VH-VL binders against Lactate racemization regulatory protein (larR). Designs and how they scored, part 28

Target 1, 221 residues: Lactate racemization regulatory protein (larR), of Lactiplantibacillus plantarum (f9uss8)
Amino acid sequence: MVLTDIEYLLSYLEAHHVPTIKKKRHTYLTYHGLAEHYTYVLKDGIIKNSIILQDGREYNLSYIAKPDVISLLRDEVSRSTDQPFNVRIESEYATFYQVNRVAFWKYVNSTPELQNYVKNYYRKKLSENILRLQRMVMNGKKGAICAFIYSLVDLFGRKVNEGILIDFVVTNDDIAGFCGISSRSSVNRMLKELRTDGVITVKNHKFIIQDVSYLLDQIAN
Below, E stands for the ipSAE of ESMFold2; O stands for the ipSAE of OpenDDE; V2 stands for 0.75 times the mean of E and O plus 0.25 times the DockQ between their complexes.

## First folded at step 14 (VH-VL; framework fv_ebronucimab)

Design k4 (from x6 with heavy chain G50A; at its last look DockQ between E and O 0.43; V2 from the best seeds 0.00; counts 0 for: pae E 18.0 > 2)
Fold by ESMFold2, look of step 14:
Structure k4 (fold): chain C 221 residues (1-221), chain A 122 residues (1-122), chain B 111 residues (1-111)
Amino acid sequence: as target 1 above (221 residues)
Amino acid sequence: EVQLVESGGGLVQPGRSLRLSCAASGFTFDDYAMNWVRQAPGKGLEWVSAISYNSGSISYADSVQGRFTISRDNGKNSLYLQMNSLRAEDTALYFCAKDSYFEYGQGYFDYWGQGTMVTVSS
Amino acid sequence: QSELTQPRSVSGSPGQSVTISCTGTSDDVGGYNYVHWYQQHPGKAPKLLISDVSKRPSGVPDRFSGSKSGNTASLTISGLQAEDEADYYCSSYTSSSTYYVFGTGTDVTVL
């Protein structure tokens, strides 16, 4: 009967009548380096965190597909109001609680249950970032793609007769950005190799993982 | 080495049908997605339709949806466009175009044919 | 409307630089780095010039360059030459990912 940390935060925001906003697919909630005075909490929908390089290339950091705070890198005493990431909506719509940054931290500082959420949030995000760094540094390009596809199971995975369906459309451009691969044609070649080897298939633009052990072996090597 | 040769264009009356063909050579045809692109006289390029390597994914521009059918015969290295219920606005030079990426595409069009002219007039 | 906006025409003298814009939305140019540029000389089929915003295929002179900011992609021709007189089209995938959209086309004239 105990609420999870995020369930507590959501009920707290509702009880305090924090307003929501709704954004449509492929619009941006925030932009890296631009000033922003709000803390956003994802209520529903799917978003992608990224940094867009000056030449238009995109380095993708993560999906957020479940309710969570978008970022806590800027607190009430931060000298910069710069947003740490671009946040783009990937679902048809996404809904966010919009709360003044200073007010949000007042809530946290006065509420032990929210302080516990924040502590767990930082631990979880640090662990996730370490895993992402390991994926990018310790694997070749094929290993990075395998690690990325495997990581989608917890976010979007659903068992079907053919294997594990990744029930979300992920483009070759997105994969390139998550894996640090500069060439979309290189991503396409490596995906073809995985299909030829019977590791994945694609139906209705969504991946089906047919050989999970192969993915794990490529990551380990 | 890569060559795409369109055929089957001609003069037809509105409401009638026409079938375009594209003969491909110089590459492994069944590894790649294929496209039709058209250009009305004096106008710009308009993408018409795409088909994946195995015909498993097919898409059409809104302007032709329900009237045109793209298909391929990988045994004959051929791409087709069946055009039904033709209208005056379908008058154009029709190009066959190869996707640069394997299988489902999402790349650029690296090779184009010279086109076959379709004229729809009363 | 399912097309990307380009200027109708651009002109320059030999040796000068010209820039062609290609403006779309967050569903195409802004949402994906699948923005490409094609060159079409009169009576000829289009030919790829720039892929993936900024990549220059082998055989394309380095006077051609591409970039993107927000919903607008740009093609720059530095050191314009007589053979650059042609029509130029941008293209992009859209959010549907099942079809491509072309720009309206730009007629480049070398004076």
Scores: ipSAE 0.000, ipTM 0.419, lowest interface PAE 18.0, mean pLDDT 85
Fold by OpenDDE, look of step 14:
Structure k4 (fold): chain C 221 residues (1-221), chain A 122 residues (1-122), chain B 111 residues (1-111)
Amino acid sequence: as target 1 above (221 residues)
Amino acid sequence: EVQLVESGGGLVQPGRSLRLSCAASGFTFDDYAMNWVRQAPGKGLEWVSAISYNSGSISYADSVQGRFTISRDNGKNSLYLQMNSLRAEDTALYFCAKDSYFEYGQGYFDYWGQGTMVTVSS
Amino acid sequence: QSELTQPRSVSGSPGQSVTISCTGTSDDVGGYNYVHWYQQHPGKAPKLLISDVSKRPSGVPDRFSGSKSGNTASLTISGLQAEDEADYYCSSYTSSSTYYVFGTGTDVTVL
């Protein structure tokens, strides 16, 4: 069986006996702006990337819910670099490979398979960022929320009788942070509208999408 | 004007059951989660139970888990608390509290009833 | 479920400022900005005083203010008045069980 890019990376890290660290829910792996000497690879768990804006607000960038490198945004040579964002653990626990930055890039530069991984990594992240930008400039806050909820399908979606269950608890505050909305009450109001319109329902604090087409239409407009 | 009116309280012996009701008016009932909060005589506030707008989410305090059942009838704008296997420590004034959001947990209680007194004594 | 820790009582003279602390953990007060304050006069139902750490509902005087640092939230009453004599309770969201948790309550006395 041919390994995927990420599977190859994981196997490579294991083969090289790279140490792992385990973090508890709502602790931080890294903080924005602080010097970082390691490249972290999520082994298992769910994390959230975010930044703190100048006004003190937190802007949420993404969930990562499958094995992947947390960030490759800095240079390949420096022993340390400023972390580009906060990384908070969202699952009960998350496990990371902790790789020295210099060593990581040495691995990459010496292995064609890892080079390919990095190439695809940047492609994927670029695409994700483009979509994020689209959410920021699309039609209204409600549209942004719709786009965000839809984006959760790939990460946490599971088909159920009523529709698509987002099998992860997302707070109104988190949604606000993802969508650049100033208040969770505003988010609640818009979610209520979606509920009323039969687009979503909530059970056990989790969203169930009942009308995916509605969300897609809002994204397209 | 938002109004919450509790009823059903009274004196009961340990081990017996009692059902509390809360009649809500002045707001769209099914747009908000509802809560029960109790206060023992001379004591502080204790959250008891919450139910979301569509009853899709329900939670209980550990102290009442397995004994109490929260429910609602949106058609009647009513909240209920079925209390079984009552204990002396359940003696309290029971408040109906409106949640600020349709899903409970991260909101606040913007409106409270006057409470109904439950006394459990042999 | 654990209660949030409040001082049992605080007192002040009319016109003075008093502060009530509410201490929790990283799973509640320290984890979110979902700290709320309630005022309760004797024989009355609680009333929402402050929501979301520092938001003041309409009708609440501006002499009431809220803040938070770390795992401790604070309610400050400036220009203390006789009518402020009451019990005050903080509350917070708890992430572990999606509960609401209340503080132990603080009796504010106006001397």
Scores: ipSAE 0.842, ipTM 0.924, lowest interface PAE 0.5, mean pLDDT 93
ESMFold2 (binder alone), look of step 14: mean pLDDT 93; pTM 0.945

Design k5 (from x6 with light chain H36S; at its last look DockQ between E and O 0.85; V2 from the best seeds 0.78)
Fold by OpenDDE, look of step 14:
Structure k5 (fold): chain C 221 residues (1-221), chain A 122 residues (1-122), chain B 111 residues (1-111)
Amino acid sequence: as target 1 above (221 residues)
Amino acid sequence: EVQLVESGGGLVQPGRSLRLSCAASGFTFDDYAMNWVRQAPGKGLEWVSGISYNSGSISYADSVQGRFTISRDNGKNSLYLQMNSLRAEDTALYFCAKDSYFEYGQGYFDYWGQGTMVTVSS
Amino acid sequence: QSELTQPRSVSGSPGQSVTISCTGTSDDVGGYNYVSWYQQHPGKAPKLLISDVSKRPSGVPDRFSGSKSGNTASLTISGLQAEDEADYYCSSYTSSSTYYVFGTGTDVTVL
């Protein structure tokens, strides 16, 4: 069986006996702006990337819910670099490979398979950021929320009788942070509209998408 | 004006059952989660149970889990708390508390009833 | 459920400022900005004073303010008045269980 890029990376890290660290929910792996000497690879768990704006508000960038490199930004040869964003653990626990930054890039530069991983990593992240930008410049906050909820399908979606369950608790505050909305009450209002229109329902604090087409239509507009 | 009126409290012996009701008015009832909060005499506030707008989410404090049942009738703008296997430690003033959002847990209690007293004593 | 930790009592003279702390964990106070404060006079139902750490609803004087740092939220009452004598409770969302949790309560006395 041919390994995927990420599977190859994981196997490589295991083969090289790279140490792992385990972090508890709502603790931070890294903070924005602080010097970082390691490259982290999520082994298991769920994390959230975010940044703190100048006014003190937090802007949420993405969830990572499957094994992947947390960040490959900044200089690849320096011993340390400023962390580009906050990384908070959202699952009960998350486990990471902790590899020296310089060593990581040595691995990459010496292994064609890892080079390919990095190439695809950047492509993927670029695509995700483009979609994020699109969401940010959407005309309506409601559209942004729809786009965000739809984006959760790939991460946490599971088909159920009622529709697509987002099998992860996402708070109104989180949604606000992802959509650049200043008020979680505003988020609640718009979610109320969506449930009233039969687009979503909530069960056990989790969203169930009942009308995916509606969400897609809002994204297209 | 938002009003929450609790009823159903009284004196009962341990092991007995009691059903509390809360009549809500002055707001769209099915747009908001509802909660029960109790306060033992001379003690602090304790969250008891919450129910979302459509009853799709329900939770209980550990102290009442398995004994109490929260429910609502949106058609009657009413919240209920069925209390079974009552214990002396359940003695408290029980408040009906309106949630700020349609899903409980992440909001706050913007309106409270005056409470109904439940006394469990042999 | 564990309660949020508040001081048992605080006191001040009229016109002074008092602060009530509310200490939790990264699962509640420290996790999100979902801290609320309630005032309760003897024999009365609780009244909402602050939501979302620092938001003041209509009708609440501006001498009541809220803040948070780390796992500790604070309620400050400036220009203390006789009518401020009451019990004060903090509350927060608990992310692990999706519950509400209350603080232990603080008795504020105006000397």
Scores: ipSAE 0.861, ipTM 0.937, lowest interface PAE 0.5, mean pLDDT 93
Fold by ESMFold2, look of step 14:
Structure k5 (fold): chain C 221 residues (1-221), chain A 122 residues (1-122), chain B 111 residues (1-111)
Amino acid sequence: as target 1 above (221 residues)
Amino acid sequence: EVQLVESGGGLVQPGRSLRLSCAASGFTFDDYAMNWVRQAPGKGLEWVSGISYNSGSISYADSVQGRFTISRDNGKNSLYLQMNSLRAEDTALYFCAKDSYFEYGQGYFDYWGQGTMVTVSS
Amino acid sequence: QSELTQPRSVSGSPGQSVTISCTGTSDDVGGYNYVSWYQQHPGKAPKLLISDVSKRPSGVPDRFSGSKSGNTASLTISGLQAEDEADYYCSSYTSSSTYYVFGTGTDVTVL
């Protein structure tokens, strides 16, 4: 058990000399609906998955902040496929392995450790999507914001004397997009409530969670 | 009823210091970030410094970094700018500006004072 | 510290439309939806006209509108009136250490 399944995938790609590409903050790796012949694997950096709603708003689905495959949603036999999301770089830079789709699935189909990665990937993504759906069906937008902020703990959370620091600048516009809220003023009002109730504070443009129990109560109710 | 009143400007020699003050009223001061914005004679607006509602976030324009210090006293509804080592290029009308958000940057300047003039000249 | 690029001046006759551009980069105008516009008459403090790219505060006439495409935001004044003669500034959130950037300013002249 010397390598996790993602560590195995990365080592495999390196051993096969899979080329990488590098992208700068706020550029896009892919756009929703764009035909692509490649599977991309995040090597380092932070990206945001999103789609554009019919009213023009960007609906944010998730961050990817650790090495992982960007998407495996299409079948393995097609030479090319429509990309399911916009993928925007949110870190200063991000680096991706670029793997031909057919070659990627040949690697998987011949390699038990990669098959295990794919099984775990789908189970993890299903679990993440169930939590995302729960956030979207909550009554009240405040509950959605609490759920979103809580979800950042696993991605960016770091214990500090003041509480749990979310070690990433997340904007109120991004919060609106993750929570399906059309108005930044609504987000700002609800963040003000959380601030005045001692649930969150701000240091160096980053949130510090001071009362995790409050967030959990809003999610569970 | 929002009111922002700057004071402390004047004529000063290069290398000297001034302290600007901004008295705020008509809103809950500690709900919002505050900013200093300056305008040199005949020139455009330049953001100088910002401070979050709780002073937990502070930043400065590169042109003033290390020389100016922003601070606030939420008990007195007051914003301050300590300006040290003044240079001729710091000559400007200095505006106090209320942010619409508790962090500077992600909001906009919804209310402005009339400004206080700082002139740095030999 | 970077500046957003605006034309030095634009002019129009009463009743015409004028458009002021505000060009930045993917680190500001292009990457975020935090563009605002300010009107400044001579000797006066700036006044907010547009926030959040296109949102008009109450009391601002509907002849003022904002939009953006890519790295460029635009303020359009339709039905130009004499009182619209002023300087106009855009600003944006930026991912740089300063977090705000202003445009260079545009002098609007009503002919």
Scores: ipSAE 0.660, ipTM 0.852, lowest interface PAE 1.7, mean pLDDT 89
ESMFold2 (binder alone), look of step 14: mean pLDDT 93; pTM 0.941

Design k6 (from x6 with heavy chain S59D; at its last look DockQ between E and O 0.88; V2 from the best seeds 0.00; counts 0 for: pae E 2.1 > 2)
Fold by OpenDDE, look of step 14:
Structure k6 (fold): chain C 221 residues (1-221), chain A 122 residues (1-122), chain B 111 residues (1-111)
Amino acid sequence: as target 1 above (221 residues)
Amino acid sequence: EVQLVESGGGLVQPGRSLRLSCAASGFTFDDYAMNWVRQAPGKGLEWVSGISYNSGSIDYADSVQGRFTISRDNGKNSLYLQMNSLRAEDTALYFCAKDSYFEYGQGYFDYWGQGTMVTVSS
Amino acid sequence: QSELTQPRSVSGSPGQSVTISCTGTSDDVGGYNYVHWYQQHPGKAPKLLISDVSKRPSGVPDRFSGSKSGNTASLTISGLQAEDEADYYCSSYTSSSTYYVFGTGTDVTVL
């Protein structure tokens, strides 16, 4: 069986006996602006990347819910670098490989498979950021919310009889943060509208998408 | 004007059952989650149970789990709490509390009833 | 049965400012911005005073304000008045089986 890029990375880390750390829900792996000496690879769990804006507001960047490198945004030679964003654990627990930054890049630079992983990593992250930018400039807050909810399908979506279950509790505050909406009440209102229009429903505190086409239409506009 | 009127309270012996009702008016009932909150005499507030707008979500405090059942009738704008196997520690003023959102937990209680007193004593 | 920690009582003279703290954990106060405050006069139902850490509902005087830092939320009453004598409760969303958690309550006395 041919390993995927991430599977290869994980196998590589295991083979090299890279230590792991386990963090509890709502603790932070790292904070924006703090010096970081390690490259972290999510082994299991769910995390949220975010930044704190100058006005004190938190802007949510992404969920990561499958094994992946947390960030490769800095240079490959420095022993330490400033962390570009906050990383908060959202699952009950999350486990990370803790790799020395310099060592990590040495691994990458010496292994064609890992180089390929990094290449694809940047492609993927670039694509995700483009979509994020699109949401930010979308016409209307409701469209942004629709786009965000749709983006959750790939991360947490599971087909059920009623539609697509987002099998993760996403708070309205988080939605606001992902969409750059300052008023949570606005988010509440718009979610109510989506509910009323039969686009979404809620069961056991989780969203079920009943009309994916509606979401896609809002994204296209 | 939003109104919440609780009823059904009274004096009961331990082990018996009681059913509370809350009649809601002045707002679109099925747009909001509803909650029961209780307050023992001279004590603080304790969340008891919540039910979402369509009953798709229901939860209970650990203290009442398995004994109490929350339900609602949107057609009658009514909230209910079936209390079974009552204990002395269930003695409290029970408030019906309107949630600010159609799902409970992430909202706040913007309106409260005056409460109905439940006394469990031998 | 988890509760948020509040001081049992706070007192002040008319015109003074008093602050009530509400301390929780990263699973409630520290984890979310869903902290709310309720005022309860004797023999009355609770009344919403502050929502979402610092939002003041219509009809609530501006002398009531809310804030949060870390795992601690605070309610400040400036220009204390006799009518402010009441019990005050904080609440928060929590990811535990109890979706709402209340504080232990604070008795505010106006001297």
Scores: ipSAE 0.875, ipTM 0.943, lowest interface PAE 0.5, mean pLDDT 93
Fold by ESMFold2, look of step 14:
Structure k6 (fold): chain C 221 residues (1-221), chain A 122 residues (1-122), chain B 111 residues (1-111)
Amino acid sequence: as target 1 above (221 residues)
Amino acid sequence: EVQLVESGGGLVQPGRSLRLSCAASGFTFDDYAMNWVRQAPGKGLEWVSGISYNSGSIDYADSVQGRFTISRDNGKNSLYLQMNSLRAEDTALYFCAKDSYFEYGQGYFDYWGQGTMVTVSS
Amino acid sequence: QSELTQPRSVSGSPGQSVTISCTGTSDDVGGYNYVHWYQQHPGKAPKLLISDVSKRPSGVPDRFSGSKSGNTASLTISGLQAEDEADYYCSSYTSSSTYYVFGTGTDVTVL
């Protein structure tokens, strides 16, 4: 049986008895600008990457909801590096492998399967960042919200009789932060429009997408 | 011009039931979540229950779970609280509160009724 | 269901400033920007005073302001007036089955 690149990384870490740590909801794994000696790999849970702006708003960059390396933005030589963003736990708990940063790169450089993981990691992250830029600068506010909601399908989507359930509670503050919208009232108005047009509904505090083609039309045109 | 008018309070023995109503006007009722908040005599505010715009989300405070049932009739612009198995500790002034959002939790209570008094006493 | 901690009472002379604290945890005040303040005069229904930490609704005087640091939110009344004598409650969103939590309440007395 052939392992995917992330399955290979996880099995590699387990075989080498790499220690894990567990963090509770709303605690931080790392903070923007603080030195860190470890590379962290998400084993289980959901985290959010963000930057806190001078005015106190949290500018949200991405969720990580499946096993993946938290960040690979620094060189292979430095034993420690400042962190590019805050990493906050959004699930009840999250579990991470904790790997010495320089040792991680030594593993990668000596292991072709891990090199393939890193190659695909950068491609994935670059693609995600390009889509984020499009959401922020090329769409109007409604288009940005539609693009964000649609992006949640891959992360949290589950088909149900009523449509596609987003199996995660997403707050209107988080939507504002992901979409670059400074006003909660603006987010609320656009969500109201989507509700009244039959595009989304809410059950047990979670969105159900009822008209995915409407979402796509708002971000494609 | 938003108005919320509660009714249905009164004096009742422990173990009995009451049904509270809240008549809403001056806003589009089914755009917003609705809440019940209570205040025991001389005490602070306690959230009791909330219901989303479409009744798709409903939650209760632990102290009333399994005994109280919130509902709404969007055709009549009305919010209800069915209160079963009443206890002395349920004695309070019960407020109907409009949420600022279509789901309770992420909004605030921008309009309140004057409340209806429920007294549970042997 | 937890309560947010507020001082039982605060007092000030007319024209002075008073500040009311509202302390929670990372699950509510610290974890979200959904902190609100309500004013309740004796025998009256509560009235929204501040929403979303610092937003002042239309019709609320400029002397009311809100802020937050860590797990503590604050309501400040600058230029205290006699009509400000009332009970003040904070509230917060919380990620639990109840979704709301109120503060214990603060009685403001104008001396």
Scores: ipSAE 0.613, ipTM 0.836, lowest interface PAE 2.1, mean pLDDT 89
ESMFold2 (binder alone), look of step 14: mean pLDDT 93; pTM 0.940

